Miniprotein binders against a7ua95r516to809. Designs and how they scored, part 123

Target 1, 294 residues: a7ua95r516to809
Amino acid sequence: ASLSLLSISDLVPDLQFIFFWMSNAIEILYFIQQKSPAYMQTIELMDDKAGSKESLLSATISANEEAMTILEEVIMYTFQQCVYYITKTLYVVLPGLLDCNPFGTEPSSEQCRRAAGVCVCAVCVMPEAVRRVVSVFQTTSDLLQQYQVHSEIQSQMFAYLFFFTNVSLFNQLIDKGPARGWFQRSRVLQIQASVKILLDWAKGAGHNHLAQKFFAKFCSTVTILASPPQQLSQMSWKALCAEHPSLKPVQLHRILTQYQLMAELGPLPIWQPSSEDEAYIYRTVDLLESFENH
Below, E stands for the ipSAE of ESMFold2; O stands for the ipSAE of OpenDDE; V2 stands for 0.75 times the mean of E and O plus 0.25 times the DockQ between their complexes.

## First folded at step 8 (miniprotein)

Design da37 (at its last look DockQ between E and O 0.05; V2 from the best seeds 0.00; counts 0 for: pae O 8.1 > 1.5, placed apart)
Fold by OpenDDE base, look of step 8:
Structure da37 (fold): chain B 294 residues (1-294), chain A 84 residues (1-84)
Amino acid sequence: as target 1 above (294 residues)
Amino acid sequence: SMTYEVTIRTDDPEALREALELIAFALRILAKAMGLRVEEVRREGDTLRVRISGTPEQVEYFREIVELWLKVQGIDARVEVREV
């Protein structure tokens, strides 16, 4: 099937299987870790009848170590598989988030139409492109909850998904933005509104801190681009660096340069990088984010 | 769903006693995974008795997993299933 046709719904059966094993493996591993010391102590306190105690202890230790190793492998493998499938789905739907107009009249989702009225739930009022992205995250959340996956693993999953989303959106905006007109203020405001919907969902889902952390770079970029020329032109390079610490100097410089071109402001001395940052603004290798730095 | 009694018999009752919590936990996880309900886990002498409710197929699979798990734990035990 072409990547373009891959929906999160199509992956649910496979994801369910993976989440099942992941959840069970985590629970068993946790149990072994918590109970093994007490179990070993119990064996140690047994009367050493005919050397059976040492043999039992050794066998128990070996069995637990082997089991823990296998369980850890299962957890890692299942986690990676989940991330792989979910990120593939995100890859397909994320470009639509940059192109969508959240202020336009898009038809309400079919799912909420089946109820005898216009559903005005937060999901139903979302633009289709935003809803598709949110659906991936919501489905992931629902599956994690359904299988009662450990909270730390849930947090790691969302951290990675938000990281991936931020990198993808940021790189697309920086690379393709000028050519696609995404740096135009009207388009930026659309993007800002769409991202706000996503962040509001993340907040409602209990992932506010993760979302704020991992979307910081993309949000900073959008915030700068959404700023009125009159306001942004009054901000020095140093002030912008301080306000947007998630942006590397090369990234900020690129954003400001493209903003300047789009707004026809000409060169602004106030945006000139500091002498300290001047060497870094030419590091084009640092311009785009890497998917490997997680 | 029918109620089944799964009996674990071993010649090493001390090993079974010590493993009781682990077995009970594993059984709960397995039960949850399989849609089984664990009603009771009790030790009677040299046997561990587990009351579970489920389908015959689920209970047989449960038996197989328990037997495998006990083997991995180094516990030589027989797992018997009867309808109650």
Scores: ipSAE 0.014, ipTM 0.311, lowest interface PAE 8.1, mean pLDDT 84
Fold by ESMFold2-Fast, scan of step 8:
Structure da37 (fold): chain B 294 residues (1-294), chain A 84 residues (1-84)
Amino acid sequence: as target 1 above (294 residues)
Amino acid sequence: SMTYEVTIRTDDPEALREALELIAFALRILAKAMGLRVEEVRREGDTLRVRISGTPEQVEYFREIVELWLKVQGIDARVEVREV
């Protein structure tokens, strides 16, 4: 198998079967929704034969509701299965996004010599790790288009995939970032550039609104961490909360603490939490986000 | 209620065979949506036979709906009804 086949291609055969059933269940549901009113009207216009019309109509309405419930269950189950396989693959490839260099592949000693010689390969871009994430999104988009899945369902799927990606990246950055050196300014700038590639893909795919909504927390985190010290040190706690409403006070406090350490800043009175937020921060340990949509 | 056999025949039996599981599922769901009871769905070579209980009016409407749904799927089929 080629290197590209070792990634998203292994996912495609299983997903094709599930998308097939999901798409067809959706089409049957829409077909029934379109045709049922005319059928119900036909029953209502029937002459009363020994007073059986009312019981027939009632039984038919009940059976129709039951049929719709079965279809909704099939659609939900197949949707959840697609999401399961796609997010399982995403979870494996997402950590690479936090470790890669989109300003050119970070060269080995030999590659450094080539780059010093003004080699074109030193400026060539999309890191393999970012390409793997983009290919998962692109394959999902291709399958939704191949099976002509309605746009509302496509939007729901990408909303969830962006939500999952946001939570996964945020949790990995906050939990593992200090030990991995991801809070160092050079690494944050690399992460910011990699995230921009994902957001640019989403915009090109017609999902800009969903990406802006569901990536808000991770984007806020990276934006703060990438801010120059002279700019960030002039923003009050209140201003930061207003600019980044997706961040919980405890999360913003942790981000600013890591920023102070990496930028070698002394204590900043301007970053003192409000009395309400300070009380919350000292009561909670809820730094990480949940993968559940409760 | 009387018992009827609904027979689906097409000049493209390969299309019918390729989508057999989907078509059988759709037939059961469409019947249920109309308040009809499906006793069995049976494949007989290149045809599908559906045993269904209902009034003559309901079963005739079912025949029309099934034929219309198959056309939406790109399958041009003849759907006939017989009382059992």
Scores: ipSAE 0.572, ipTM 0.873, lowest interface PAE 1.4, mean pLDDT 82
Fold by ESMFold2, look of step 8:
Structure da37 (fold): chain B 294 residues (1-294), chain A 84 residues (1-84)
Amino acid sequence: as target 1 above (294 residues)
Amino acid sequence: SMTYEVTIRTDDPEALREALELIAFALRILAKAMGLRVEEVRREGDTLRVRISGTPEQVEYFREIVELWLKVQGIDARVEVREV
């Protein structure tokens, strides 16, 4: 099969190597942490024959701290390398979520036709674009479990992957949405359906809390854009800010401007920012999100 | 401090061969964590030899810790210590 070199399956050998060293470094660090107190006590109980017991203890404590620092650096480096490889594949596949039609994509409809005899049109397979994203997450989950990576590190990995996914989707929607037609209502509803499939995967995989936390900005954006005009036009700026606290004023303003344009509600602004927010709605430096976690 | 040669021998040489890089890394880092200076780690056939400097008490504890670590890794091996 003619697959991209950036597919997750092509990177599995590299990821296996990195996960092997990350997992083992974590295990050795834990082993040292559990054994060091008793070892230091053994040194404290030694005969002070050469008058060097205090110097030996001090040097040993320093060396012990250096060893643990080396392991922490290996863990950090291998974690960063895993994130690098995985997000490289996510970057390639994520834009497809914004373009796909989950209600009728050809590969999914073919598999749905084959399954139609099993139930009354209630079961379909994932759209291909969504499947590619889920495949990255599922492969990551399988590798983390295969190498028995500590659960806290697994959570940190998915927290970053969900954060990256949210930033990538949000930035592309805001930046490229007008040119790509992604603010049209039919497209927004398709995007909403695709994101729901992804969120359902995260819930089934045990990451619901992380997904709710880190997808909030993109989900809020899609929720606003999917709202019926009668309902949204009756909401004040203050109410929208309260309902969608993840959105900065400049972001909310941009989303509402695009909504008003696509819903053809005329040129007069419907939503008036509060006095507090008025200074912030044109700060384009705050429009796009950073991939840095702070 | 005195210099010691620590030898790891096994009845399962394939397990040692398959995990050589991990074992060598673990020996260096465990020795360092105990305040021992590792001078050399080398493989000789089905044995792994480590040259370290430290007190006799530190080296004996290192031997015990390495045997325990190898056991939790599922590697059945003996750890021998000789002053050089």
Scores: ipSAE 0.677, ipTM 0.907, lowest interface PAE 0.8, mean pLDDT 84
ESMFold2 (binder alone), look of step 8: mean pLDDT 78; pTM 0.752

Design da38 (at its last look DockQ between E and O 0.89; V2 from the best seeds 0.00; counts 0 for: pae O 7.3 > 1.5)
Fold by ESMFold2, look of step 8:
Structure da38 (fold): chain B 294 residues (1-294), chain A 83 residues (1-83)
Amino acid sequence: as target 1 above (294 residues)
Amino acid sequence: SMTYEVTIRTDPETLIRALELIAFALRILAKAMGLRVEEVRREGDTLRVRISGTPEQVEYFREIVELWLKVQGIDARVEVREV
């Protein structure tokens, strides 16, 4: 029953198992790569009997490559399994970022909940919805460090998690934002504040470049919607495209249309697409982002 | 191509806890060296691996396994005998 609303802490044992095997497969792969040249030299310097040395060397090279391929497949499979489990928890907690008020006073941890019974806890001034997302990222980071996963693979993991986060938040905002009231200016400012906490976490964790790259589309959307109407209405379509290159024409046009409705503005000629982009603003297939292609 | 038995001796608690990892590593390391693993079995505080290869390949395997176990923090003795 409760598996539909997963916390990352419930998945830690499964993630520990998967990270254990991923980390060891990586270590063994690098160990083999380090030792293979000397081993092959040992065979090459071997006393050749019955003319079998060249056949033995060729077979050994093939077997060595097969062993490394097996390890690479284990690494890929375990990586995909980690991503699967982690993104399932992200999928459950991410919509809460769009609904939360980061200016609230709710406790964000068990220790803060205990303290709140006695006094107001200022130590944990993070909305619960944001804390849940940060907890997923932090737990992932802690596990990667605990199992000494290679830094390049840690970067690839967070690249995908940030990609997934961006796609999930962007699609929810675009698809459901008007009906959920998420396009109201005060609400957008709350969303912006919540996302800033995530960006600050990513910077502190050493993933600032990845976060800047992969959150760009969602952040551009929020930036546009958070801009004062007078300021934004002075920007042309071409200027907005140049400032927000992460947004496709259909996406930018949809955002500006929502901005018009939210600000009670009529159509703005300055926001009409250039002739080059005119055909692209109606490509509904391009409106929502795909989880397949990050 | 001859048959050898490689014996890994370590404390029983470590062997029980790490059996799956050690067995996996032994099979992959042997394969990377062109050695055929016939059987891996645990006998008390000992893990016994039956492999086929040249004497030179098997001695290098013994050395590499001992080094890998040391990297893992596993204090073990690795011996080879022809069978």
Scores: ipSAE 0.686, ipTM 0.914, lowest interface PAE 0.8, mean pLDDT 82
Fold by OpenDDE base, look of step 8:
Structure da38 (fold): chain B 294 residues (1-294), chain A 83 residues (1-83)
Amino acid sequence: as target 1 above (294 residues)
Amino acid sequence: SMTYEVTIRTDPETLIRALELIAFALRILAKAMGLRVEEVRREGDTLRVRISGTPEQVEYFREIVELWLKVQGIDARVEVREV
């Protein structure tokens, strides 16, 4: 009950505090790293009065290493906290993406504040379920930019969020898809369109490469399921493996089996796994993605 | 090792908003330079840091703090006084 009410907007004050400290810790760390060598050289050039120089240098090095270690811990901690809060919000909104009909006239409840009247911006025309997911990513992007977080940390943040999103969506589709009718072609096309909107947003936000990389499994699954029976039935197991290298043999086998059931095609010899893959298609432990592999 | 007081002067609004950040940064920077931080305190529109070190260390600390504040977009004067 309480989780369903959690919006990214409710977390913004806490996230702002965390991002503030994360950004500042990063800046201080880089500043120390950049200036420490010059300072050490300055100490080395000092007159060695009574062996004090070596002692001072050693003490300064040790103190610098300790300070850097503390800053790294702060950065890691704040990063983890951001990820925790943001993924908690994603967990709430992601299920709605699979049930979304992007072709329906669902009125967007949120008008873009920038336009006097009905805003037709890309976000305002999004289906509500897609908009909610995009809002989480956009808010994250805005906060990272607002606090001028280092670009590498931004990339790592989005990499993890896209990873989490892919795992969540993939696992839900594989596990619940048959029961919820998400393997029906019409529903798959809706899912494909919804994911395309998300990918288009990621492209516009400058994260195209990360999105393509981390959504590969989910996109491959949706692409296979969206394929017409006439087209897919002409593709061999080997060809499908080659075209969708992000899918494990067990995953591909599961998708094809469910596709056969939904399309009433029966068993297709052309989709029979190779002798090499036959041992792997029964590894049910590898069917669902793990959140720990990142 | 002598004791010095480093004083940061900036506009009061900036000091209030950034006090915790500045104090944190000063402690970390001082530590990284092998300086002993004895006290960090706000006094009116100034932030004062009492540190112990060599004259050369403290001068370098002043320069680094001034540069850091500049990078942060904080217009501040950093003064050093032997105590």
Scores: ipSAE 0.014, ipTM 0.337, lowest interface PAE 7.3, mean pLDDT 85
Fold by ESMFold2-Fast, scan of step 8:
Structure da38 (fold): chain B 294 residues (1-294), chain A 83 residues (1-83)
Amino acid sequence: as target 1 above (294 residues)
Amino acid sequence: SMTYEVTIRTDPETLIRALELIAFALRILAKAMGLRVEEVRREGDTLRVRISGTPEQVEYFREIVELWLKVQGIDARVEVREV
């Protein structure tokens, strides 16, 4: 069945309008912050007839604070609207990243022969699903540059987009992964390659620090699942917890359980939770991540 | 305090295109300075702002508005008169 996906390109005109108002509200806020001290000083230095100056100064300070509050509300509202439309687009395109194959489909030797007698070497290409996600990030970056939005707000925007992407991918993988076959080794390696493309984009865009911080949970998950069986079986529960501190005990336990099922490891229990963590592996309410920032 | 009219004159195309932004900025800048904006009206190439305050505050407002418009790249004449 063919469904129309929400394209970031379809939202550009609306986003341009919102970014315009956000950028201008930020600029006005900075302009007032820069000019207000000098104005307040001129009031303080005015001739005080019958004590009216104290009242005027107090009223002006209050009015200034109200003006700043209005601008902060406009900035917050426009920021939230941008985030809403961008993350709504991300939500639609992100699951495709878990299903795509950046290595391409390698035909069997017989199918390779039918393809003009030459076997096309499997290479890492940007699948359309990954391209759609990258396009959302790139379009956001372009709009922030077009409207000269201050770097602090740019960092906040990408912090939230990476946070949202991390939570969405993690929740999709954990919740739907078993039914979708995403925990199979071949699929995990494809997911790892796709994630690397996103992280490489973030590094190129100057957001490496934000990407490392906000993708930690999903990256830890993919790293564990992509680990060779011999390597992973040599790590204790304590060692895995230390190496992957972003994962909660119930999350780590679920990931390792899926790994054991897919890797057909021997009958010996390899990963045993510590006595302190044992109670937490049954906390199913903590399995999926919240979209609310802690 | 007396009532003044602050007049902003620029080309009609610029005024129409930036009208909402200029009107918003005027109201916020006035509020930040403790001034009361009674009315904002457009007439052709002119935006008229009725504002209450001391002569010194309103003249400072005129200078701040002129500076803000210049920062926006808008060529405009900003004048004040008592009404």
Scores: ipSAE 0.697, ipTM 0.924, lowest interface PAE 0.8, mean pLDDT 83
ESMFold2 (binder alone), look of step 8: mean pLDDT 85; pTM 0.820

Design da39 (at its last look DockQ between E and O 0.72; V2 from the best seeds 0.00; counts 0 for: oily stretch 19-37 1.75, pae O 10.1 > 1.5, pTM O .750 < .8)
Fold by OpenDDE base, look of step 8:
Structure da39 (fold): chain B 294 residues (1-294), chain A 85 residues (1-85)
Amino acid sequence: as target 1 above (294 residues)
Amino acid sequence: SMTYEVTIRTDSPEELLRLALELIAFALRILAKAMGLRVEEVRREGDTLRVRISGTPEQVEYFREIVELWLKVQGIDARVEVREV
């Protein structure tokens, strides 16, 4: 099937299977970890009639360590598979978020219209492009809850998905933004509104802290680009660095340079990088975010 | 060391049963190993999982209790029976 036709709904059966195994492997791991000390104590209290107590204890410890290692591998594998499938779906729907006009009259989702007439739920009032992204996250959340996946693993899943989303959106905006007109103030305001809807959903879903942390770079970029020229032109390089610490000097410099071009501003000495940052603004390798090392 | 057969029966729906029994078989092997029990055989027969293990009576009883607790935590309504073979 072409990547363009892949929906999160098509992946639900496979994801259900993976989440089932992941959740249960986690439960087994925690069960062993919690019960092993009590079991070892029970062995220690047994009559040492045959000198076999130490051998049994040693064998039990070794067996527990091996079992836990295998379970950790299963958890890691299933986690990676979930991330792979979900991020593949995100890859398809995320570009639509940058082209979305949230202020346009897009028809409400067909699914809610069929059930109750005019649905005014938060999802139904979302632009279609935003709704598609939210649907991926919501489906993920629903599956994690359905299979009662441990809260730490849920947090790690969303952390990675938000990270992936931020990197994808940021890189697309920086790379393609100038050519696609996404640096135009009107377009930036549309992007800002669309991202706000996504962040509001994340807040409602209990992931506000993670969303704020992992979307910081993209949000900072959008905030700068959305700023009126009169306001932004009064901010020094140092002030902008301090206000937007998630941006590397090379990234901030690129954003300001493109902003200057789009706003038809002359050279602004106040935006001149500090002597300390001057060496870093030319590090083009640091311009785009990496999907690695998360 | 004696050989015991642990039988797990569940009334879960067919698809859930299939998945649960596969998982239980995996879990039982790990748990038995972790407890110093030898797993000799794991067989699935319809709605029943049969696990042949070798150990002391005390170890097998403890294993039974742990399996029952695990099943309960998983929300699996199952009966666990132990028989010496």
Scores: ipSAE 0.005, ipTM 0.263, lowest interface PAE 10.1, mean pLDDT 83
Fold by ESMFold2-Fast, scan of step 8:
Structure da39 (fold): chain B 294 residues (1-294), chain A 85 residues (1-85)
Amino acid sequence: as target 1 above (294 residues)
Amino acid sequence: SMTYEVTIRTDSPEELLRLALELIAFALRILAKAMGLRVEEVRREGDTLRVRISGTPEQVEYFREIVELWLKVQGIDARVEVREV
């Protein structure tokens, strides 16, 4: 696959082929799991005049396990191929979500604002950048439904896609955010609104629990950046950690430090942890860090 | 143990026929393996798949029943026949 800008629609024929094989391999696996006990019972009821029934049963159990292993490998391979192509497309479109203004004067965002003002049941039109991300998830959902992929596999795929999206957005925001102005309050509120549209899509698609679980880190980060600096400075370290359990202490500290340096409202007091809090921030269970380097 | 030929005929539009037969061939190989049967060869001739397997008459008959059931469950319109070679 090319690293160039790709539309999800360009990948549909290739994805259809991969989903076809994944779905059928899953169905064959389930069929074998359901029918194997009956077949094994048939072998056990055979005449053992040749004295080979136990050997035949053992050989059949081994062959059955090998058949299931082949199917599991096909399922894993096709699953990984789908994830690879879908995440490649997501990676290209995700940065647009961080640079998107859902409150802008585009026709789509304007229609969404009007609909929100009129009726609680009104469907809003998404900004183009957000729509491109949603389109990838919707196309994935459509293909999983078209090929009748089992709900368990569907859940695993969206768990992975949400995990990837969360990590990608978090890394982009932390690594590039300060330089791109994304830590400015007005930009953070735009990002928060865009992410809400994505989470609302996930809820409508039946994946609310997965979205809340796998987007927790990015959502916590955006929530912190959208919080007034004075409010954050008044909270204890334990309270901050308790309110944002999805963030590692060191990550939370870095976010707070970056936020205080980049605040658009003027100079902010630098947040300083206590000696005990500092020890907690940098605590690790990695035993390799206990070795001396001379 | 004897050698048997399992013949599966399906009716599909030409553009779907090859994919349908490839799916059936894959399923037959996996189902046979799951049952401890040896597949000697698989051949495609137009709308027909011919599979040669080695096994006992009882195992091969059960295989035919399982294949027919799988095709029915999947909604695949195909006919299965077995003969000793």
Scores: ipSAE 0.621, ipTM 0.904, lowest interface PAE 1.3, mean pLDDT 79
Fold by ESMFold2, look of step 8:
Structure da39 (fold): chain B 294 residues (1-294), chain A 85 residues (1-85)
Amino acid sequence: as target 1 above (294 residues)
Amino acid sequence: SMTYEVTIRTDSPEELLRLALELIAFALRILAKAMGLRVEEVRREGDTLRVRISGTPEQVEYFREIVELWLKVQGIDARVEVREV
């Protein structure tokens, strides 16, 4: 039954099992860390008339470290399994963020079968595509709290989920944006509004610092694309690099190229890359981000 | 070293009994290992776990104290008995 992994709600029983063991392994590890010094001291205070106390202490220290290593491996494995299952659901729902319209078409943008008249007002309705992404994050947060997972581990999990979200959205936009029309200014403004809803969720959940850190590349991309032409055309290449340090030269160059096409601008001398950056604007190996944790 | 049998009997509700015993068995294996005790066998018999360990009498007495403390911290209602075998 767990082999059909289509949504986060279908995964909750499996995630509950994994979080149970992760949380308990963490608690046992901390318990051992608290008690180990006193235990070792007990061995130090033993009567050693036979001269074997140092051998016992050395063997016990080694065994203690092995036990803690086993727990660390269980924690790492269960963490990676949680992240694996959660990112599978994120991978499926994230592209919808790039297609949704959070503005002005509230009744036609509502695909969740909500009857008109039961919603207090149209501005209270989160677009279905955004709701699906938020639901993954909220379900993860609820499970971490339910199992009382240590706050440091909760932060690490959301750091990775935000990293994954950033890479997925950025790569989809850069790779498929021309064919899907996502660089059109009206679409960029819709994307920007959708991302703001997601960032507001992260801030309300206590993860604002992590979201600002790990969404920087995608947010910079959308900020540039959303800028009015009369404003952006006044900014030099160096100024854009300084305002958007998360973007590599090849990425900034590609974004500006797409902007020129959609704004119907000819080449702008002010956007010519600096001498030191010109070697990098054609490094296609650097264009898309890796899902590797760096 | 000598061989001891540690018996853990829990009062967990039946719907949670299996998971509780699996957690206790895991914790006992890890705690014993952390203290340099060799775990030879872990058996489940109904609501009871029987763990065979080998170590010095001093290590095993400390292990009993640590297991009882761990159970108390976890809020697990259980009784711990140790017997030389």
Scores: ipSAE 0.590, ipTM 0.888, lowest interface PAE 1.1, mean pLDDT 84
ESMFold2 (binder alone), look of step 8: mean pLDDT 76; pTM 0.728

